VHH binders against Cytoplasmic dynein intermediate light chain DYN3 (DYN3). Designs and how they scored, part 24

Target 1, 312 residues: Cytoplasmic dynein intermediate light chain DYN3 (DYN3), of Saccharomyces cerevisiae (q04949)
Amino acid sequence: MDNCNAWDKLLSQNESTINSTETATITAIIYSPSSKTLHQFINICFPEGSNSILDTTLINYATIGWTNDLKENYSVDVYTLIRNTDDALDLLKPFLQEHSSKVRWLILLDWTLNDQKLWLNELSYAFNKIKQLNDDNEFSVWCLNSGEILNLQRHTTVWQSVHIDFILQTLRSFCYFNDSSLFYICEDHTEEKREEAQRLKYQELLKHFCEDRDMKDHIEMVKRSEILIPKGCDSIGLIKTVDERFEPTEVKEQHFLARYMDFIPTIDKIREDRKTTSGIDLDKLYPLEVFKVNIQEELGKMFAKYRENSRI
Short names: E, the ipSAE of ESMFold2; O, the ipSAE of OpenDDE; V2, 0.75 times the mean of E and O plus 0.25 times the DockQ between their complexes.

## First folded at step 8 (VHH; framework vhh_7w1s_2)

Design x6 (from u1 with S100R; at its last look DockQ between E and O 0.01; V2 from the best seeds 0.00; counts 0 for: pae O 16.1 > 2, placed apart)
Fold by ESMFold2, look of step 8:
Structure x6 (fold): chain B 312 residues (1-312), chain A 116 residues (1-116)
Amino acid sequence: as target 1 above (312 residues)
Amino acid sequence: QLQLVESGGGLVQAGGSMRLSCAASGTFFDYAMGWHRQAPGKQRELVAKITSGSTAYDDSVKGRFTISRDNTKNTVYLQMNSLKVEDTAVYYCAARYWLRKDYDYWGQGTQVTVSS
């Protein structure tokens, strides 16, 4: 019933009526590449009644409440930021300068945005910028729509297991060295029972992350589209089991970024290989209109710089 | 491990075109594939490179040469247009694991001779 959602929203906004009896306050900031990605993330991973967060443009704020499985009450102050420039995080500077408590960062990536070539650079920039803006951070990276991995492999000849594995090993290495959790979010809409069970799992994962609880029961390192690796649960050895030729410590090197970008397929390469490509609507799978100008401009700058630096 | 065989070389007049082919014994998605050339008395130099995500060219051949691949044939091509006498060289197909700096696998080479 649609009226249930309105009632939950009202209760979230009136959390103050119960905040004097063992209510803990959490600050969370969601950094999203798009409004669509943010909407999907909230709908999948946040508890019922979180719709107030969805009223966003570039920056927004809402307070929600939840009770965990230990019957502890939490008041969660959620800030959302949509990335629109290289300096988008500066919009949070006034708040972060006033705020002295721990901030939980939920940094979103989205497999459908055709920007995987930019992911390592964007993560490096975001983590470094956040550390300059705030001292007490808990990081997590959430890769939405990871079910797209299978679609890319089935319907193109340029996306292969080696590319998917390389991205995974890179993200795992980055998160390992930056003390961050890494979560792939894959929603199966084919059966409502599975869909609901997945959403409940992701909601509990979010609560455990925000509450600084042990998440070892949520580890998944094998199912390529369903990776769940809480902070502290990975290792160089485990990362190398995907492909031993990959060296996790190299991810920290500047020359690695150029090689990362050099290896990752783009929609242009898929279009060049039309002879063998099945009937994929590339514009549908890769929402070019959201990032077309920024992606092309940024790639040009980065390729020129890194091509010069990587010449042997 | 990976075997590379070049073909398509020969004699061509200046201003002409030629396509070189490099057949690989297996898939090369793990590799950066490169065309190198060595002119008489000169050091071997990288001419063009292709990976799954990009292509790159030496400045001397930009706009004239195009590297491409056919994934179903495990073959890399070098289309050479507007050829100059200076392009005369033995052309080698090479592969390196994309995270390495050194090319580890080389073909035997194919001679390209551009005459005036």
Scores: ipSAE 0.250, ipTM 0.687, lowest interface PAE 4.0, mean pLDDT 79
Fold by OpenDDE, look of step 8:
Structure x6 (fold): chain B 312 residues (1-312), chain A 116 residues (1-116)
Amino acid sequence: as target 1 above (312 residues)
Amino acid sequence: QLQLVESGGGLVQAGGSMRLSCAASGTFFDYAMGWHRQAPGKQRELVAKITSGSTAYDDSVKGRFTISRDNTKNTVYLQMNSLKVEDTAVYYCAARYWLRKDYDYWGQGTQVTVSS
């Protein structure tokens, strides 16, 4: 589809909304790594029937109507942006300049894309670009398909808990220092009722985020794949709970991102490993001992290597 | 729009086995898959469901039916063993997005007849 058509459509939709002076509008922008991720997010986290059919094109626009706890009606202007170019975020500048309201930025990550090594680069880029636009913007990072963590661990020898822990702590640290919420969207597929309940939970979370509500009550860290950390609810001490040797401030260091990528398994290796590990029952809980890896030791090694590389 | 096409089915004797296949034309990975069946005069019911890694079964088919998926082939399977006369129905392949309650896409169905 011609990018020009999508843009014209977006402009047309935006013009109609901006001219509406009667309703307090909240602006949210969803920045997605792929159309698939965006579509999934919408299906999970958006209220049913509340949004126009979003074409998962490079740039899209929708309006969602919500009612807050005070029975006040408000609308949320949602811009969706799929990452495809280095200047993708710049495409939204014309729309953002006219808005006086605080913009909520939702940055989507996806565990199924197996591009975790690029996550911090993407986030860094997004955070920096967005902050340049307006320092008052709010950020939240939503990791879709966090249940894939278990699959990765069970199906591959490459994705050991040490890698997951490293990613988790690094991502938390990064979000912490950028005043960003961090949410893992983990699907519970055990029962249909549970799936629905979870969906409602995520929808509520999205609503609260858009409303800029205090979400301290929504803090959850059930397991690696199920974490909800609203803005302001994390601390350096909590981040170090996995390995005390991890220094969250390291994420601020020069070249950290480059070094980070070296510790994350490549997609090719993951694919290869999955072929060889066929037969693992994913419905079984395997103790950590099954991996025959001392997590702390391996994590220590990783950090040591990281530190060594930082000296170069 | 996801298109689903069932294959397999037919006539089988009680106690026999049958394997159904459902080929999807779209992005298969984004969907939970299910097999439904509708017997004459009865409502359509979910028989088996498969998500990214978990499976669920109706009590009536537990231990006899196995649902599986191949994401590389965009195909979901239903292995039916120890078939009973009461398993006679039109079997439908269905797909839904994750965490959705309702299935959004349906196949045309395939007839399974179990004879005594």
Scores: ipSAE 0.000, ipTM 0.200, lowest interface PAE 16.1, mean pLDDT 74
ESMFold2 (binder alone), look of step 8: mean pLDDT 85; pTM 0.865

## First folded at step 9 (VHH; framework vhh_7w1s_2)

Design y1 (from u1 with S52Y; at its last look DockQ between E and O 0.01; V2 from the best seeds 0.00; counts 0 for: pae E 15.2 > 2, grease 25.8 > 24.2, SAP .738 > .668, placed apart)
Fold by OpenDDE, look of step 9:
Structure y1 (fold): chain B 312 residues (1-312), chain A 116 residues (1-116)
Amino acid sequence: as target 1 above (312 residues)
Amino acid sequence: QLQLVESGGGLVQAGGSMRLSCAASGTFFDYAMGWHRQAPGKQRELVAKITYGSTAYDDSVKGRFTISRDNTKNTVYLQMNSLKVEDTAVYYCAARYWLSKDYDYWGQGTQVTVSS
């Protein structure tokens, strides 16, 4: 599908207005595996009062207002994209070209989805594609629902520590070599106060990421589900402390991808696991969402929202 | 160079609990941390270790002791529950660089005495 044609058409219709709106604003793009994941991320990480009403469409636009350390107000243009087709990222090309500032990319992963075995391939694809679209980027990987790791380990015999550690080392290696941050988002629902504190923490992370600030002070490695590794804070040596047998440099190799995919379990294996305790709601492990959308319509909606927000 | 300072030791009754802290200076994140202990007339032994999220324990303390770390505070902790008289020792905080086979940095130690 020539997604470029839809954009070209849209741009041609609005060429005079698009050229006039060079906004010196920060641009962030959220690439999400599902609408549910996206909404959860927004609910956790976006500040209260932000224009964060997003529907379940393929592409959305939102704005965040923040105040910097100098007490100056600034705005972040946020584009959201649901991972549906390989061409989805191409839809953002026209918008990326309109912005002169570094684009902040947020790539979301979700532990509640049954797609862990695809993560490395998907990340590789996304990063490579993005680099082709724009050469001025800042990357971050956000793993939602990292608390699910414990559930997987406790309630299944299929998911073991070795898998969790392997994934972690793989993601860390990937992010290390691509100069990307890695954040595990773990919600604590035990107490309201704790929830709020965590929310504020993650909101701060988002803000700092968008501002391209040094986040070394935010480094955290408490447990398998609580990992915050800003860019520049990891090393091959540190990665290997999890399992010394792991070779971070191999993550760049094609043969590693095959190994990764073969090693990571799937929900089907969990179902076959006779030792799986009846307490696991397997329905909580969702497949990737696949939906059909009118690309032109989606672009139109996004453009309309963009224009509306640019007037404010 | 990493400096380690232990705190939290003292006298406790058998069955009681105690929490040790070790404050580290420098690049705390780059080190695996461990708690060692040395009882009178005995060799120093590893009690618990932590890299970042992974922990390991000596069998003698498994289920009773918990090691944790807070990178924001550059601090490693040892929560000791159900203490026994045989747990009486000088406890040392130690740091190991990932390239090192042995612990490179040591605290001065803190005395833990468990009375019957």
Scores: ipSAE 0.000, ipTM 0.218, lowest interface PAE 11.6, mean pLDDT 81
Fold by ESMFold2, look of step 9:
Structure y1 (fold): chain B 312 residues (1-312), chain A 116 residues (1-116)
Amino acid sequence: as target 1 above (312 residues)
Amino acid sequence: QLQLVESGGGLVQAGGSMRLSCAASGTFFDYAMGWHRQAPGKQRELVAKITYGSTAYDDSVKGRFTISRDNTKNTVYLQMNSLKVEDTAVYYCAARYWLSKDYDYWGQGTQVTVSS
């Protein structure tokens, strides 16, 4: 099967679901650092079977239906995008400029990628670019595999509590000043009953976020691997309770970004301490895929189909 | 957007030393900075790179050249010691955004001539 046939199949499938008589329609965009991170996020937070429809190497689109705990039916138009270059978000420009409803952004980070040094810069760029492309946004940052925090502290000599706390205070400050939710996803695979309860918890969290529902009952600010902070539930004072010397207002400043990157342990040091990889140059850890012109053409066709079907 | 201006080139005797400077029009702490050179009739080649506190050098200059940066002055330096005639080239300062595979911003270059 060539890429043209697979692409046509996906567009045809999405076309038919767009014409559904669902109660409400939501637009969500997942911006992921990798296909593996995306696959894992969908498996944890989305209804069963969603991953087979949304898995991708760069960009995908599907309509996902769900029923919430209030027995309300929703139709969610989900776009997925893998970060390949700093121009990846521009692929969405034609859609976003013509789209008039609120977009829910699920911006993914992954504790296992060993790229924490780059997180603040990547978030700053992504939020700024998104705000350039669209004015009506609901932001959330989802940090997957936060159980890795315990592994980093237990099994390396490089990572200490001060680094974990600094990252947490930085992310909380960034989200606070950008009106974004911040969610850590921590999986426990030791027991099937616990795993099921965990998936139900994160699925309900996702539904509440996408449906603009109150999330105050989901707040967790103490357990460092399980942080859940909905938009509007944090404050400068609360952030400073982690370490009062941290100045949340400085996170917006350019000189802070340099200090953040300098303070976070290097990827080479982490990998060497784990005895997995040595001698690797830091700028070689982020291989980028550059899409061909035919993929750009297919993206344009997808957006044209979406616009045509939204008229019916 | 980012503009780079090299200075410090000129004529030097073999075995001598020279320091090149690259002034940036703005902050570059989220860029990898590099010095490239192009000798007459040869391809442009990376000489030294500085990223996130790490440095890397081409084998032909390792131990003789040192790259450094001053973020408060938005300036990158290349200290060149024990210069050889083979080091004669136009030296270019370049910047690469940390996600990019290629250098996106280039200076106009400064000539370095090493006479025997």
Scores: ipSAE 0.000, ipTM 0.127, lowest interface PAE 15.2, mean pLDDT 77
ESMFold2 (binder alone), look of step 9: mean pLDDT 85; pTM 0.866

Design y2 (from u1 with R96E; at its last look DockQ between E and O 0.04; V2 from the best seeds 0.00; counts 0 for: loop humanness VH .163 < .165, pae O 9.2 > 2, placed apart)
Fold by ESMFold2, look of step 9:
Structure y2 (fold): chain B 312 residues (1-312), chain A 116 residues (1-116)
Amino acid sequence: as target 1 above (312 residues)
Amino acid sequence: QLQLVESGGGLVQAGGSMRLSCAASGTFFDYAMGWHRQAPGKQRELVAKITSGSTAYDDSVKGRFTISRDNTKNTVYLQMNSLKVEDTAVYYCAAEYWLSKDYDYWGQGTQVTVSS
């Protein structure tokens, strides 16, 4: 069937291209929890002026050119998508069905949204959905505003090092098993010169990721707010050095997801412009039926069901 | 090793209230903390559970009991309201590491007796 779709019209209306090379175009898709997170990410990691082209409330597209530190010119087709509903990624389906080249996915998380409890479930949904939509993917997870880690620990009695480490080990394990890079983006606003140097560092990191270049010189696995782990540079052993009791292989189990959500603190209601990918409502407690005891009137029935656990 | 000490039990009239305390020897952020009870002639049963991110209650106490924590004192509380004679039991504090399948640490217990 030859039907015009909304994506084709949007691309025609917003197309601006700069192709200064004969190199095949790089395709990148940024999947953001909010417009504010997206705007900040582009300001930090993309060339000057990119925000005027890419800012959107839901879907946008632009071509961005850059020159890397080896004086090589690249043309990057950038798509942006704001996480709106469980079906947000389906909006890309018509494009991905026509486009059969490698796609670089930049999946954003934001430490300031107070939604860390949702992160594992949302990442699992997003990665599974993307793999259904496209075969040739290069994944990365970008955790913005990771400097908030220090503020959470300093200014609350709820957030502790064990929670920060648990999230880190979970994200590292998830990325390890899904062949994804993991990057924490921490801005230092104390001095303008230091701030600029950090932005240049992150811009170079983005370029290396998109260009499939070696990123081993960028690895940082110790500084909790500045984690940088390119695809293929982590291991089960390295993840366990944070806390040896953590078992990375359990991250993919549904049982682990429930415990992850159970142990991650929530100080305030998640910002109202955030929607859960899983449909889990944080304003409602979902009881975990882990109890093996029952009300006395049901006790006799329970012996038949649980005799393998309750024989004395 | 985490050590747990219960206090606050005693005798109370039906319809009354009391608060149990569980003092821990260290921080318990990576544990699910729980209150269990054992009535005469019965097996120990979970009453309430609290983690950094959630609380849960047995149906028989829901709406009447409230579990809470004070992280600065390393203490977990069980506020027990509208007490019934059926709530008479020894109440135990327990801790379960977040990936453990069994409770790792138990307190010695505190007696709660509800009279008519």
Scores: ipSAE 0.099, ipTM 0.605, lowest interface PAE 5.8, mean pLDDT 78
Fold by OpenDDE, look of step 9:
Structure y2 (fold): chain B 312 residues (1-312), chain A 116 residues (1-116)
Amino acid sequence: as target 1 above (312 residues)
Amino acid sequence: QLQLVESGGGLVQAGGSMRLSCAASGTFFDYAMGWHRQAPGKQRELVAKITSGSTAYDDSVKGRFTISRDNTKNTVYLQMNSLKVEDTAVYYCAAEYWLSKDYDYWGQGTQVTVSS
């Protein structure tokens, strides 16, 4: 009795509905460290009016409608996954094995989370796992709340510029060698107009990424919190401009991972340091949430939402 | 541009105390301030750092040194107690801002010599 995985069963039951969508759909998958991070990303980067009813469950489905340069309407199928365990990506294994088109991956990081020490390991794991599951991918790394960098440096003695720069160079190196884009998302709340302009910028960035467009014109490296480095726009030489002592090629080495983890400050130190500072809201730093997930239920929900959106 | 000027260094006997001051030419409340030292033949090392509300110290000086700041005077201080011969170094004041790759501004340094 061939143990048809839950996904195969769902597909078999709904084969007639999946084949009817004549419209070229782009598939994007957002891999997020938390539901809050995901929600924030959606609020910033998704266009207004998007069918983005996310129940902030472990797995979600959304649809984005856009118009291409030829004024043709197209849709993006967006699947979201919250990282709760190392096995979270396995939930998508049946889907990825059946998927025939290039998948656009958005890997989210969040500066408000106390997991910077784990970022390299997590990225390495995710990228490797995804590549094992499907070979036709486009990768992007999105760091949310990059404005928190300022807070970390101003309000803690633990975080120094060397740590921030080291992380940046590490991420840039990682993305460079994995042919991935790197984007820092910083919200500007100073003026409504500025905030809107920034949102539009990020929305455009998302659109271009999904379309697999050349984004060379979107490169920004103005300050530590405003970094936009599309795929193909970085180099070892450029990375080394931050700190010449940094060796980007070492990022591929296992020994570097240990070094990274040792060098980046720990959560405990951050907490201790902040307790001594009057007025710092420690609640702004979110712990990693642990989700209990019924895989079958979540896949079912995903498929149901997909079906509903395909009837449009 | 923030100019930093250190003062208070000199010769002191082991076990003695000394207070260093670093005066900034302008407002530095947004900067993290640090004291660094460099002994002959050694690398420059961070001794103490003060942010907007927190302090940190190198293990070698914990319990002996105290960093403080007066934003009204644009001055950062390093109170050094129970000084040891190994504390002999040029002490530098530095200001760090989040937009910079490193410390944005450095003083010229002040010599501290601890004699046995």
Scores: ipSAE 0.011, ipTM 0.321, lowest interface PAE 9.2, mean pLDDT 80
ESMFold2 (binder alone), look of step 9: mean pLDDT 83; pTM 0.844

Design y3 (from u1 with S52H S54D R96E; at its last look DockQ between E and O 0.25; V2 from the best seeds 0.00; counts 0 for: loop humanness VH .163 < .165, pae O 15.5 > 2)
Fold by OpenDDE, look of step 9:
Structure y3 (fold): chain B 312 residues (1-312), chain A 116 residues (1-116)
Amino acid sequence: as target 1 above (312 residues)
Amino acid sequence: QLQLVESGGGLVQAGGSMRLSCAASGTFFDYAMGWHRQAPGKQRELVAKITHGDTAYDDSVKGRFTISRDNTKNTVYLQMNSLKVEDTAVYYCAAEYWLSKDYDYWGQGTQVTVSS
C-alpha cells in the first residue's frame, strides 16, 4: 500500500495547477533544527527586501531576487523545513521532482541548542536521505551562534577546548568527504558597523553558494568561532592540524558515531556543574524543539505561497 | 605532551587497602586512562582502564579494584581493596588517546608491596 503522504494527496488535487507553474532557475532548501534558528539565519543571510516571511510552523516558501555578474536578474526558490520527524524530508520529494536544476541544500546547526551530541547522526541521516530523494545536490552546513562556543568554554567546566576542537574536526571531516561547505556564523554585536559588515559577508556567501560559484577566496579559520570552509578548500592534512591524532577517515565509520555521541557533553552535565560555574544562563541553551503540526495544512500553506510568488 | 605522576604506593598488609593517584600535567579528558602493573620477572599487564564513562578490569582484580577519574583535577585513581601478595608490583599510570591503539604517555610507576 503506497503510503501516499499528505503531499501526494495535495498534488493530486492540484495537478493541473502545478504543471502550469514556472520553476525558478535555482532551488534552495533550508533544513533547520528550530524555527528560531531559521529566523535568525534568514535575518542574517537573506538580502534586504526579500520576501522571507515565515507563516507556517514546519514548512515555508520564500523567493530571493539577485543579479548575477552579467547583470542578469534571477530568482531563487527557497523552501524551508524544520526538523521535527524522521520523515520530514520526504515531504519535499514532490518539489524536488519538479526541478531539473541542482538543488542547493543548507543544513543548519545551532550552538545555542542542546543537540551537539546528535549533530553527526543528524547530518549523516539528512545527507543520505537527500541523496536518495535527488541525485543532483549541492550541500552546505551552517553553524549559527558560534559565538556561544566562547561562553560555553568560559562559564562551564564541562565544555572544554577538546570538545570544541573535536566537533570542528568531525564536521570538517564530514563535510570534506561529502563535498560540502562548512560555515560558522558568528555575530558581532559590539559595533553596528561590524555587525553590518558581517551580515553583508554572510549574504554574499549565501549568494555565491546559490550560484554555485567558486568560493575559495572566502576561506577563513581565524578562531574556533570563526570558520568558513567552502567546498574543496579543506584536506585531511589541514583537518589534522587541530589535533594530529584525529583520524578524519574514521568519521565515515559507524563506530565513530558512537564515540562522538559519548564524547560530547549534554546540558545535564552542565547542570551538575552549576555549583562550580558562575555566569552561564542555562536558559539560553534551548532544548530540541518538538511540536505537533498538521502536515497537510502546512503543505497547503506552502503551496499557496508558492503559487502566489510564481505569479509575480 | 602529557606528563603523568603516580603517588600513593607503599607497603600494606594482605587484606588491606590502598589508593593510588595519577596526576596529569594537563587536561586529559580526551584520553582513556589506565593502570598497569609489572611484577618482578613478569610482563606488564593492564589492571584497569577508564574511558569517557566506561570502566574495564582484569579478571584478577575485578570486584577488588576500582578505577575513577576527576577531570577537574586531571587525576585518575585506583582504589585497591582486599589486597593480596600477588598484587605486589610496580604500578604504572598510562594515557591513551581514544583514537589510538596504544598508550601515548606513561608515568614512572609507584611500588606497591603487599606483605603476608
Scores: ipSAE 0.000, ipTM 0.226, lowest interface PAE 15.5, mean pLDDT 80
Fold by ESMFold2, look of step 9:
Structure y3 (fold): chain B 312 residues (1-312), chain A 116 residues (1-116)
Amino acid sequence: as target 1 above (312 residues)
Amino acid sequence: QLQLVESGGGLVQAGGSMRLSCAASGTFFDYAMGWHRQAPGKQRELVAKITHGDTAYDDSVKGRFTISRDNTKNTVYLQMNSLKVEDTAVYYCAAEYWLSKDYDYWGQGTQVTVSS
């Protein structure tokens, strides 16, 4: 099969070019619900110019360099993957089985996609698949466009503060028990200076996460649209301060998934079938039609792009 | 502690309509609300369930019954149309806090009797 050969070639070129010159290799994998979400994330959180290298296709690869505030230089191998099927993560299996270093996972959610009902199920499947594919993982969940929280509350009758708080407590609990960071990305577009300062803040957050640096300067647990909770900085007690009735330990239970989906509103009024309340039809809820791509063509594009990046 | 009180039941001829109300003693916005019914000699069964924006119905009442809620009045309604003799039962309002595995609060019930 030509797909297997292209992937093998990419790995071989990567080893010969990068490993001979760099003192540390950072590997980051971005798992995004859409190409638009991915493009926005790179524009906000990665150094300027990164978007010209990374494409918004099903799977992509690039090496991105940066310098941190301690004047240390880093070379970061960035893989991007768009969620289009249940087995999308399996495309990384050959790479991950031979990888010997820590992988930083940047798992994206997007408040503007109106898919919040599916978030817990998607996270549960993604984390489970990743743990099956690789042993040395550093997880983070990035909720883009969290400023939409205010818009949902002010411009719809469907979204109320209890839904927003329930999602927050659920995501915090999920991340707490899975040793993951949780970051809300909120942009203010009213003033150019504020936009730039905000992007610099998120770029520093990304660098600290990838470099395994202390992130206590970035903690924000109070402002609901700007939540920033690094791994290890949350607790059951802190999560319960939002609503004492919430039980963080139940987030792991199968019956909680059904209750989560039942409570979260959607514009399309997704209805739970009474006879299937103990089971969830993932195919009915998963919008597979939005990611119809030619896998062989996309792998070929990635291979060509890798060779371009390797010449530098 | 949430108290639920049903009203609106009574006698109706087959093919008729009836509206049940469930008044809550406090806000129930963050609860899943449901109507259950129990006919003589049968097990209690779910009729309709409402979470904010989402509804579910038993197959036997789909297209005939409609559940709705008014959070400003702390009231849940069950509009029952095209009633059949088989709909005769005691109807119970129930509330489930979204983290619970069972219904947390039940009303005392209201009788609905459908005559041929």
Scores: ipSAE 0.000, ipTM 0.259, lowest interface PAE 12.8, mean pLDDT 77
ESMFold2 (binder alone), look of step 9: mean pLDDT 83; pTM 0.846

